# Ledger of designs, part 19: VHH binders against F-box protein 7 (SKIP32)

Target 1, 328 residues: F-box protein 7 (SKIP32), of Arabidopsis thaliana (Mouse-ear cress) (q9xi00)
Amino acid sequence: MTSDALTIPSELESALRLRTVQYFITKRPWLDLYGVHVRPVPPFGSTSRKPHFDPALIHRCLPDELLFEVFARMMPYDLGRASCVCRKWRYTVRNPMFWRNACLKAWQTAGVIENYKILQSKYDGSWRKMWLLRSRVRTDGLYVSRNTYIRAGIAEWKITNPVHIVCYYRYIRFYPSGRFLYKNSSQKLKDVAKYMNFKASKSENLYKGTYTLSMSDDKIEAAVLYPGTRPTVLRIRLRLRGTAIGANNRMDLLSLVTSGVNDEEISSTEEDILGLVEGWEDDETHNPDIPAVSHKRGMTAFVFVPFEEVDESVLNLPPEKMDYYVTG
Key: E = the ipSAE of ESMFold2; O = the ipSAE of OpenDDE; V2 = 0.75 times the mean of E and O plus 0.25 times the DockQ between their complexes.

## First folded at step 8 (VHH; framework vhh_7sr4_2)

Design M3 (from L3 with I28T Y107W; at its last look DockQ between E and O 0.49; V2 from the best seeds 0.00; counts 0 for: unsure alone 62.9 < 65)
Fold by ESMFold2, look of step 8:
Structure M3 (fold): chain B 328 residues (1-328), chain A 123 residues (1-123)
Amino acid sequence: as target 1 above (328 residues)
Amino acid sequence: EVKLVESGGGLVQPGGSLRLSCAASGRTFSSYDMGWYRQTPGKQRDLVADITSGGDTKYGDSVKGRFTISRDNTKNTVYLQMNSLKPEDTAVYYCARGYEEFPDYGWTFYDYWGQGTQVTVSS
């Protein structure tokens, strides 16, 4: 894997680790950010003979770098509220360079030339319009698919055909670089979220891969490798959608295919599993001991959960205490 | 909250026997597949045995015929009876709880693990 000099994964992860959103839950978010209390100049025509500090001035001193990162993480409603805070914040929300940088980061895999073509043809040259309306995966949280199935149990004295419910999850975290993390687990969202990163050295059933998003139909293609003595590729096809325009907070699971791979293929493609399986048919396997399977169960739609909401999400409820179906 | 606690490990002579137990917490124990894995330092975990919720068993090649896995759903416990022990069976043995990511496909993934219990087989 060749790194592009324009990619800054550490800076992106730094923005996600900064508790920038938490500043909006306090009465004084900019004071909490910087610890500075500054009074603004009095309004024109003031009767005061001395300068008077206006407590609202502190928000005018926020660094552009933090404002860009904060605004890029906001949903449209919160962005509207931010543009009403002060003239500096309204100006920053309207700054085309901020939105240009956000767009080029978000769609960095398409490249600069292609992004400019799309900007002009579909978004009237407006980077802000492109950011708000163009489909993109969310990278500030996890996409979660909660699945249940029924199993026959061991027959017992008073129960001749016992039935049990199994609950497990698919977790996806996307990165703007075109990399993603996939985890399947019966562990709850709040217990898993802390391990969904590339820096976690050891995590059960955590797999790395690459993905693409097609702008023509909002389809995502992704793949990961299940390693071991019988290596198996998992090919995941999704359709991105949202509960509202620009939300990008849902994904339908279109297909889920497992296929065998041979040892030569594994050694030549360590992380770009999607490139390895390019052109494969759904019934294709390169290891006859591992048949290709198009799975029809465990296909519940994905729901996006921002990192800030992980602990309180209804997706943490046990099977006995929730509806088994979470839809868009 | 799911917790797995192994017991029954220890030092035994070659040819001896041990019975490992794994107590599980949680009301859904009987729904999940259970397994025993072992690990020697610096190596990946190796499957020793697993048992499905329906009672079907599978064994690693090196232990087949010598080890027996069983489960008691009324006690939320899975057992590993280890007979004819050899020095190469020396390892930390872990209890695991699993599920099928693809229902009816038959491939179990394990995501809850116990702390492990040491089994040492030496003269």
Scores: ipSAE 0.598, ipTM 0.825, lowest interface PAE 1.3, mean pLDDT 75
Fold by OpenDDE, look of step 9:
Parts: sequence; C-alpha cells; structure tokens
Structure M3 (fold): chain B 328 residues (1-328), chain A 123 residues (1-123)
Amino acid sequence: as target 1 above (328 residues)
Amino acid sequence: EVKLVESGGGLVQPGGSLRLSCAASGRTFSSYDMGWYRQTPGKQRDLVADITSGGDTKYGDSVKGRFTISRDNTKNTVYLQMNSLKPEDTAVYYCARGYEEFPDYGWTFYDYWGQGTQVTVSS
C-alpha cells in the first residue's frame, strides 16, 4: 500500500506555476464587430515589453508591488469586489496565492494535506475555483433571520380583539472550529453584533453550540443547549446557499427541534452538543417534562451580514419600516 | 433602544405591601410580554411574575396569591403589586421585556432588563 505522499507543492512551486498561468484571454469576437479592440492586460508580474501606460492616477501612483501587498491583506470577499474595479485589479486578484490562503484558512480543520487532495481532485488545482465552489459558512459576520408572529392584545374600550406583531431575530456566528454562537433577541442587529463580535461571554441569551457542514449537500446540522432548570437542546438544520457563486450568504431553515435532556446526558457531553443528539429522531423525547417538538413556525431564512456592514444593514430598521423584506 | 426603569422599591415591614412599577420606552410595549424577576446576592434570578401581551399571567410558586402583575399599555407600564410581604421576598427586583421564540412551546425569552429596584422586608 504505497502511501502516495502527496507532496505539498512548496510556495515556491506555486509561485513558479503562477508565471506559467496563461491568462486565457476570453475572445470576445463580438467586440471586433464593433471595432472595439480591448487590449489584453498582461498578467500581474508579466514583463510586458511595452510599457502599457495606464491613465488611471491610482495605477501611476501605486506600484504593483504595493498593490499586491494591499490585496494580500484583503478579505476574500473584498478581493471579489476589487476584481470589479478594473481589468488590472481583476487580473491581480486572480493570483492563486490570495485564494490559497483564503482556502486554507477557511477549511483549516480539514488540514493542509486534505485540502490539497480536495483541490486536486475536485477543483482542478484551482484555489479560486475551490473558494468559489466549495461550500463554507462565513465567519466574517452574522447570519440573521427576522421572525414575526402575531399575538393577541388586551382589549380596550375602543379596540376589540387587538392583535400585535412581535418581531425577533435569530443570530448565528460561525467559527471555523465547528463551533457557533446562537442568540435570539428582539434587539437590533447593530446592538447584538457588538456582543457577538467582541464581548460574547457577557451577553445574555447567548448560547454556544456545535455544527457540521456537509460536503455533499450543503446542509448544516447544528445543536445548541439552552441551559437552566429545564435544559433543552435546540437542533437546527440549515441549507447553505448564496445569491451569487461563492457568496454563501443565505441559509434556509429546514428544521427546528427542541428536546429536553436529562442531567446525566448533559454532564457527559458539555462540549459536543451535536454528539449528544447524534442519532436522535426528531420526535424522540428524552425528558418527559420537555417533549421533543418540531417547530413549524419561525422558519425564516437567514441572511448573512458582514461585521463591516452591520451598522448599515436594513435589519436595523424597525418592523414598521420593513414592510417588505425579502431574503433573496 | 428600549429602556426599562423600575420604581417603587424600598423598605417595608413584614406583612406590608409595595407596588413596583416599570416604565418602558418605545412604541411596542403592548406587543411584548413583560416580567418581573428577583435576585438575591449569590443566587440565580428567578421569575416572580410575567404577563403576556394578551394579559395572561403566570406567577412563581412562592408568590402566588400574594403578588399581582398588571400592565397599562397606555402608560407603557407594568406593575407588580406585592402584598403580605415576607422577609424571604427581600431581593433586587428586575423588570424585563420578553417574547416567544417558539410560540407553540411556551418558552418566553427576556432580552431587555431594567436596572433593578431593591425591596427589603425587615422588622
């Protein structure tokens, strides 16, 4: 059994391979019909013999080396945005090094060797392709769902049978480790985000859980323990999707199941709630006082909000101003 | 931001009465459940009473028959009438706003809290 030691190509080999990356100039024959000659932009690092004078001031003032360094420090999604600015930036962003780092960080739990195997077998050795096509939960923000329900109000002399709409949110912060934070709150995103980003340990109604993402069907299995006198496990099944390729910015809620747990079960698995509920049926009751319940209400999809966009998010608007909210 | 401000706490003799008030800011008071909790030093916070948006009330076992929770939506205020007070009722009382994440499950979550008001029952 010859252990094919997948030689992890040294960073140097990856850099050398970058030199040979023939940027496929997408032939746009239709542009020729209009007499528009789009000059190919040489790839980053290519010694173009002809000094292509870029009229953009930013390119005149910013050396390519510095541009590279700036991009190397950018988040992958920002790189995506940057690629839309101009052709030069688009080609610069295509550097495999940026995407390699992003991928290895995103799927660090699988290990470097496994990631390379997957890279070669499923993504044709393209880190960028892997980044775009391999599902992952985003960790640079919060997944937020807005939920509403109707409740009866107190009848007053002028109003018979008043009803009220109550709004609350579910917040999820994922970590690469397979852990996540769960919070339900009627508080605004901007307020909750402060606690979930920096001071998670001090926030009320903040729960820790574990999750898994399936590689085959983009399903997330997550479990959280509600502590207290009646410890209850919340099982969350989600489907990860995106509004664009690689966005991973939506989660459909597939299932919500609450089930009581007994004290003996909790003591054994404090750190692995998913392990605890592994093999449980949705209707399986473990505590007679808290039967298993599959919830059908409050099944609104989650929308991802990067931390940098939290303050500007429409989710901060009061319910009265959010008459029309589409998760996309 | 919703603010809750408790008032009415103080020192009272055993067998005496107090009425706590909690004023809530904002326009959505009538939509949410309101609750009173109490906490003594070193102990967990316990539910004293809660009232739903519909006016349904629930009481802790130790206060049933003695305490009454009510709300006035016109004033955005929830009240706790405490009668027949006992030394064991000595605690910091907190007002809270709540909602149900799982309406069919009957579990109320509280996410807004007041600063608390001290109630001391002593001879």
Scores: ipSAE 0.847, ipTM 0.941, lowest interface PAE 0.6, mean pLDDT 85
ESMFold2 (binder alone), look of step 8: mean pLDDT 79; pTM 0.785
OpenDDE, look of step 8: ipSAE 0.777; ipTM 0.912
ESMFold2, look of step 9: ipSAE 0.593; ipTM 0.811
ESMFold2 (binder alone), look of step 9: mean pLDDT 77; pTM 0.774

Design M4 (from L3 with R27F I28T; at its last look DockQ between E and O 0.01; V2 from the best seeds 0.00; counts 0 for: pae O 14.6 > 2, placed apart)
Fold by OpenDDE, look of step 8:
Structure M4 (fold): chain B 328 residues (1-328), chain A 123 residues (1-123)
Amino acid sequence: as target 1 above (328 residues)
Amino acid sequence: EVKLVESGGGLVQPGGSLRLSCAASGFTFSSYDMGWYRQTPGKQRDLVADITSGGDTKYGDSVKGRFTISRDNTKNTVYLQMNSLKPEDTAVYYCARGYEEFPDYGYTFYDYWGQGTQVTVSS
């Protein structure tokens, strides 16, 4: 009865030896974050990988499942930052699920099926690639355009009319739903942001509009309805660009046209202003009393400001301190 | 890391045969669908063949009866046997990992792709 000594495969011995490797707690705990044996958090539903010993205390204390849940709730830009913390976080952030959710939310107007088609056809099935390379409006802040013009003052009894520089801002907040908020104001960014970030305050001169982003040309078509006794529609054409890949933090204003709208048309299309003006010529107006006006002034490019940076933004500075403000 | 590496491409005469292989690593191969796609310059990537984790196969119309997709789960490899090759079959062939995100719609989606292998059919 020869007891077949089950030769424990050398791999098991090596795994057992790894257990006995007294991880010299280096007096420098941060070095443990640079371990070569860092594994990413497996996606939910994946077969449990072999228990891996993580040398970093933070990773021992935080279960992978919880880490995953935390990351799943992060904004994409925060995921980017998180990827710089350590190798484990870097690899965890690469999980396609995080980017899938971000992409599907960002381009929800196209529908789920269409997004998957685009993913496969243009971005090699990589959600992260699609997130980085596909144009999208940012929804985590405001697009702000700073505009200046000279106004001649009427000074009674002075030989020289004083001129003063007037500064005003265009503010746009986009939503993934295809809606946006528009405000033209002389108010500072920090003040306007309070109204645009929080649903609650009926700020004066805040208008709602609808927009579409083209799939091919990074062009945005947008329309805003000005309510009143003479309703007008503002048609906005924009070009989305970025200072870096995936930034989408600049918009060039290509055209700005104000047109008259018929009262009957407004009643039927309150929710789709862009649809109302679809196919309109630049000089088209549906109110004979209100000519179409193509605006040539105030066409400064938009700069994106995340809500988190609103208070510190240079856009809050007075015009005298912004002499070298570059929008591009 | 998920890796897909295609091999077996090359130059073949019309009427000839090739067998493409795609070696997969970094994931549980048996749990995923696998697909072959092809692309010519300036055109869209088209489905050539797909095989489910269960072994069900689907073929593009242009390759039905000529091409056969198979998989070996023990080797983590998917194969594309191409018979009766035509000049029109000239393309870069890509291997892809597939999954069903929405079973109700019957769509298989792909999340990882290989680098591709060139197949040229010419006299």
Scores: ipSAE 0.000, ipTM 0.186, lowest interface PAE 14.6, mean pLDDT 81
Fold by ESMFold2, look of step 8:
Structure M4 (fold): chain B 328 residues (1-328), chain A 123 residues (1-123)
Amino acid sequence: as target 1 above (328 residues)
Amino acid sequence: EVKLVESGGGLVQPGGSLRLSCAASGFTFSSYDMGWYRQTPGKQRDLVADITSGGDTKYGDSVKGRFTISRDNTKNTVYLQMNSLKPEDTAVYYCARGYEEFPDYGYTFYDYWGQGTQVTVSS
């Protein structure tokens, strides 16, 4: 089963191909539409003041909802290029209601009143500025952490035994609602991505929880129920960052803690595991048979991969062919 | 690319024995933990036995003392020797590959599975 973010309707694909053939002598794929457009030069003489036709009709056939999704995923440089494509795209990029809707969706847990307060106090009333500069988790893809561990050879008298290397991944998907999904797996990104949703019926090792993002220090706190003999919680602390201002495409792991939870606490908590462990110290456990453990291995930073890039990501390469490294 | 192929299932009388084999390919077999699970219709898969890359074994309570898991890293194969079989051992048996997210926590995650082999114990 695939999520809606990973599919393109066949009707849209057909319409783009048909219109491309009708207006150009050579085949031009959808991605070329971000280029420079020049109006036709009229033959010899005065130019009309009322241009009727825009040769970029392909851009004008996209439904507004798809344009909003595309623009919400663009960095500022790409938005500047998109505003030069056609009148509809210029209107959409400059529309403050589009940015307002994007912001209120992205920070919906704070509520409308608090978002307006932040808008006025920190972003000069500009929804576009708030969208581009205010820290937010990305919800249009997965955060992925590749981890390895090494098993040394057995005993000194068998020093010739090879070193054993295991590779596994952590996958996180955030939702604007404050919910998130956590999965650990040795399966690669393109095989996992289609199951990272709340309705996936065939999802082994998929854990559900809630998270918070602190605006003051970009710290994310999250928690899930973790498998085991006795009830256990995994507490996850992260720091959001990016390769550029506003990118929000990296997260550092600050801590991973497993702690015991008693049966009464679990039965009284529906799905808000983070609320259950609010205020706990790092060494706190509510089941003395399950001590709190701060895990120090497998702390590789997360890299964000948009859903549209899942199939081509270098994170799908086998461990011996991977050229990918993340510092910190 | 990862492939796990079970064999050795079949019909056996109560009190009898069977040896299941799982041939593994597409990965460095000696690096990973391996396990056997079983499933009866309408129920979740139950752990039967697992074996770490270092040879440590663990068994489900209902099979302890009767079943033995082993591995041969030179043949990329994991085995399940099943003795003193009972009608309640009737199930589809699955081979699985596992790893540990946190070694000190002691929980193995299994995320690659074979197609399974049927074991039927009846008179």
Scores: ipSAE 0.543, ipTM 0.801, lowest interface PAE 1.6, mean pLDDT 76
ESMFold2 (binder alone), look of step 8: mean pLDDT 81; pTM 0.805

Design M5 (from L3 with D33E; at its last look DockQ between E and O 0.53; V2 from the best seeds 0.00; counts 0 for: pae E 2.7 > 2)
Fold by ESMFold2, look of step 8:
Structure M5 (fold): chain B 328 residues (1-328), chain A 123 residues (1-123)
Amino acid sequence: as target 1 above (328 residues)
Amino acid sequence: EVKLVESGGGLVQPGGSLRLSCAASGRIFSSYEMGWYRQTPGKQRDLVADITSGGDTKYGDSVKGRFTISRDNTKNTVYLQMNSLKPEDTAVYYCARGYEEFPDYGYTFYDYWGQGTQVTVSS
């Protein structure tokens, strides 16, 4: 029986490959950072519960206004612990006005009337339930996509097959207003983060745009304008997700499209780039010299990093220290 | 940390020649696109020449045929040989390092710049 003999070697090969997968898991901690099937533990920098909080110190030192800000940044487990500290903190965490103010700030683009409608129809009138369960982009840090590509270098007599790795990043900062900033750069997160604001006029490759988040499917539509003599719109489609419910600390990049725009379109809708490109097909261009392109490389998922954790993020490590990279 | 240091600038007569050098610190010089740009006061930076990691070159129209860009990956250095210099070539020359946001699509973005070196062409 020849099939039984082949089955035995196949089982041995499967066991060896499984051991190799376990080895990569233990030697490549960055895989946990980028995986969607990673357990809901804190990703580096976005949902850390340890470095930011000392509930006893916070209770003794902070006025109520700052205490609300701290509570608004807590994950559900830490929020439960805060409600056990004392009667004041329990009442504060259960205060509907605290959660109402947080919600109205977070979803300010919908307006007060629409937010009350959503509150009643989907969250049973509970502002706390809405804050904890309704998808929102994080605005207290950056979403970062680290991309790599490989270049074959010029062959030298002494070096037969040189391999060169280029590493670059896409940086996104969202604002509750519906505006966002986009930057592409080979500069590291710690060097870029301080320039990711609307006042940073000196920053190269920093682009401003608008975005929307669909509550029905967590899709984000965003667009920025690359200005110049050949103006180009970059249309970015994302899906918001998280390593845990309510974390909102990951985004998958669904599409990345560049298209030509004409001068009349730029002058007509300079404040609402998303409105300009509403309804455009992916192969549509309004400047024949700039073809529409749906890009397939540079599509690594985004990881959220809070501003206070920027300097310590593994995303600052050089390419030779990476345990994970993706072509493009 | 990436640092680009230009050298070789100075005063030269019209019709003369000058060679600029840009020494790059960092392990991965050979992986990136390198370029030379120039700027006169009150104007934006203009492309002079660039060279890809594979050795392909591109030149600005006003310098084509007169300037030659090259790179030496063993020395982490990029060069600009400038021949038949004209007074219009007077500018501060900057070395730059770039990457492609969309690999193999042709959009090169430069995010590291040197301090610049002055080139003055006058009789």
Scores: ipSAE 0.412, ipTM 0.745, lowest interface PAE 2.6, mean pLDDT 75
Fold by OpenDDE, look of step 8:
Structure M5 (fold): chain B 328 residues (1-328), chain A 123 residues (1-123)
Amino acid sequence: as target 1 above (328 residues)
Amino acid sequence: EVKLVESGGGLVQPGGSLRLSCAASGRIFSSYEMGWYRQTPGKQRDLVADITSGGDTKYGDSVKGRFTISRDNTKNTVYLQMNSLKPEDTAVYYCARGYEEFPDYGYTFYDYWGQGTQVTVSS
């Protein structure tokens, strides 16, 4: 009775070895995102004749059409982040359509025709170039300025009048429509952002204004109406700048002028405060009881804070910890 | 977080007196302007009195000579002494902390408010 030693075929041993080797190979699935076979999402309506092999699971699971739609709904800054994920996303983000939409939205007040003219004349027909190089106010967050002033305290003791430091903030939220929200508050950014983002209508000391960004330069003219028994218009001149190209994350305050407005003028121009003050001299006032005042104090530059970064912003720190705060 | 807590409200007869207190939380009470406002249902909130860090006071026209605002920085408290109360003084009184965005212009903004205390003047 010859015990037929079942010779495990060498192929099975090799297959078992291969299975065991697979267990020792640390799978780096992210490496598949860097493959040379990564192709951009084709433009809508284009048919690719070449079979595309997507090595990464995410690319196989997410149809190109859907990816495109997702990107089409993303904010430009998010598109920028997305471009860092993988080659495919990077190439997809380069689609002019995404930048076109972003540009037309950002500069919608100029109209479509004017934007195309500017695109062709100044930016060589590149929407992406226009987005990066053309000055624009950011609308995905708040511009915030931190201001401090000293006040005399009540001398309880005869010898020295104590001085106190008051800290307050100016908050601006811009809209592409040429409107903006203005809030002054001693409240922290994280608290104010909640009101300005979601509940703007219920916030105290929240004012509506209109602004224009110069087409030729980086200057912003803005006006806000302070309602009340003595209505006052605040005229704001700003210069938009950035810490990097396309950042538009700083604004210098060039001038701040308060002027009186008459009641009749307010009633006629409820929606365009900037239009109301158009052509006014800096010393002009339309209420004899309210002199025009050009302010020289509280002229701190604005820093932009995206809504996503509001909670982590250094601006939430107490003044004692911000002694060396630099607006950049 | 700055919290303002009003106290001292209640029912009083015409001609009577009340003293409202507002205790403020935080370390920087002395730096800010403090104010008292009042509001009746369906009406706007009106300034009753305010006091600057320097002790300058402003009063609403209807309360001048009757009300006195004061502050104790050591206690982080602002007071409103209300004398010769009238039925028209019936309202919810709010304490507020304020600052001047435009110190040269003299306009004070209030951004922290208490919950209010009811003052009722009735026979």
Scores: ipSAE 0.637, ipTM 0.862, lowest interface PAE 0.9, mean pLDDT 84
ESMFold2 (binder alone), look of step 8: mean pLDDT 78; pTM 0.777

Design M6 (from L3 with Y107H; at its last look DockQ between E and O 0.34; V2 from the best seeds 0.59)
Fold by ESMFold2, look of step 8:
Structure M6 (fold): chain B 328 residues (1-328), chain A 123 residues (1-123)
Amino acid sequence: as target 1 above (328 residues)
Amino acid sequence: EVKLVESGGGLVQPGGSLRLSCAASGRIFSSYDMGWYRQTPGKQRDLVADITSGGDTKYGDSVKGRFTISRDNTKNTVYLQMNSLKPEDTAVYYCARGYEEFPDYGHTFYDYWGQGTQVTVSS
């Protein structure tokens, strides 16, 4: 007969069902960060020999900073429920210094003074309101664009003929620093996600660059060095949007332009690719052998997938399970 | 799932010939570009040859005129015929599958790789 020393409150059960909370409980990344490996404590009176996970341990063992990282990923409704769990959670959700630190990290490229101006003029002095409502790129996952097309010349109409498809993806990961990663691959999201970091410098088709987000129109300007015989820059223009206010979970692809650059320009600007092409027209090239080209294929919008959802995302489904024809 | 299996590697004397094969399992082989790369220890993979879905071929400078890439879409197989082999051709040879993000740009992104087959050219 087992007996538990702790009973999970209903509010805690609601918070524990959130995927973000499940991720932190199961992966326990904070244990490596602090150099401590904590084992779940069996309930009082338990006779089970197998490890028992006690969800009540999360609010006792999780440092305030990591607990806030969970809250920073929640929508307003879930934050309200989380604030009812216990005094520690309520005070953390209501602590303006945690929200201030999150905002200053998220918009660090603007600097502290500019962020305080925006806070006062647009968000009524509330760091929490600013975090929830101000447009920002998501940095806790990947933006994914899935593109498909058929090969020309292989189609002959018959109901029994197989349809053959090329399927490829664009993957983008943004960092608060103004850096980003760009990857082309026909490999699926679940196979790619673990390589989308700066430590994977030898990963195939992974490109590093810089970006900006304009608050006035939610446009993103980004650029990477692109492979080829001569130095080429890929200029990427996007518009950030969401399925709900503050979600920031979609991006429209406005343009993809390849332009030639010369070797001297590359040598002088090793880390700021976007600065190289600042102010360039769409048809501008600095190498006549590499004309500027505005590309039309693969303009499907990006969908954001948090890291904790990459394994179960519908974006891992094979082409035959969803629409697979994209003309362009 | 896509899987590439190389075969046909081995030991051969200088001036000899060898034919590598790469069997591709999976969907829609004929729609993708295929290629061969080689790697010596401590160095990056070098392009040996590629062939587009439309049949256009490209070769590395050191193998032009000696190596020929071809494909048989009915067997989901790509071949590398290597003639006039030299000791410098000694390497692990990898088959790869790719696509072009921008069709007229002329750059293939390879994202599926075989495990490789050893080719050794020695007296």
Scores: ipSAE 0.539, ipTM 0.789, lowest interface PAE 1.5, mean pLDDT 77
Fold by OpenDDE, look of step 8:
Structure M6 (fold): chain B 328 residues (1-328), chain A 123 residues (1-123)
Amino acid sequence: as target 1 above (328 residues)
Amino acid sequence: EVKLVESGGGLVQPGGSLRLSCAASGRIFSSYDMGWYRQTPGKQRDLVADITSGGDTKYGDSVKGRFTISRDNTKNTVYLQMNSLKPEDTAVYYCARGYEEFPDYGHTFYDYWGQGTQVTVSS
């Protein structure tokens, strides 16, 4: 007779547990993005015969064809971010076509044929591998170096010879075409970026140059013309590096040389300053009034800042708050 | 943001004098070089005078001996005393703040500019 009374509490506890479990089941709608049955976006022109039901609403709302088109227009770094969203997007981003386009654009100066040769010989035919492992300048932002020097001040009071710290920045924007914009400024990154991101034709003290990236090395040779009554060429040697594979977000300044150039040479080579100085020795100058100078100061490394991160960059902080700044 | 505001421009007779002033905003005026440039319509901007943070001065050839640049760091102001003015000195005068990109080379780069003040020298 006595056995029936003991089973009631366990059922109540189980029912209470089930009720409590229902309350704790946080609906995680994003888990639908991780569905095991997600299919990648089919290649362009392929007709999927079988209707595929995507569990996530976003996948139902965005046709695969449109997803593909969106991805095709994304920058490679955005593709990387997109790959972290869900399995479907991750798989879609792996499409060699996206990486092909990115690579061919990034190394367009080498030509299509040469890029294919390099792809096959060095990167096992993988465009994605080539993108990650082959050195390239980034074009989706600015390389910025922060430089400081001490300057003597004017003793206005009985205080003997005040010294001041001056801070200035070097800004470089690279283009895949082998051209780059160079700007020196004490202005903050966020202000300069506005001028360098848009058709810079109207910005004062913006200089155009040409650069080459070595095929074998991570070295960049660049030249900029400082125009004026005494035109000077700035020859820049850089080493491209990254904090991570494929980042290409650091540049070490190896050499800065200023040289005089004659007016006749400038008129003939307005578009290829690097070509003009090709083969020049470090002490070579073509203006007797302007000696060649190899600079040893202001050799701070460049840090890359994507345009989307410009406003939040630590480089916008005043010098007083950046004493601990390390370029990495 | 650094702002430069020029004042003191105007009409003067040949042989007359003017004193231009440029007031700079910001806390770090004393650290930077200051300069005066002038520009006429259709021509390039030319250096008139500059003064380093240390007080070293440089003048354009056409104004040497006639113009004097000075600065008052307590007032964040740079001055251009212009004496013996000539009709050829007629231009818009701009104040600029600068620094040395290459401290070892001695070249000053100017990256902040005022709006300019008109100086007209005419009989």
Scores: ipSAE 0.801, ipTM 0.921, lowest interface PAE 0.7, mean pLDDT 85
ESMFold2 (binder alone), look of step 8: mean pLDDT 78; pTM 0.775

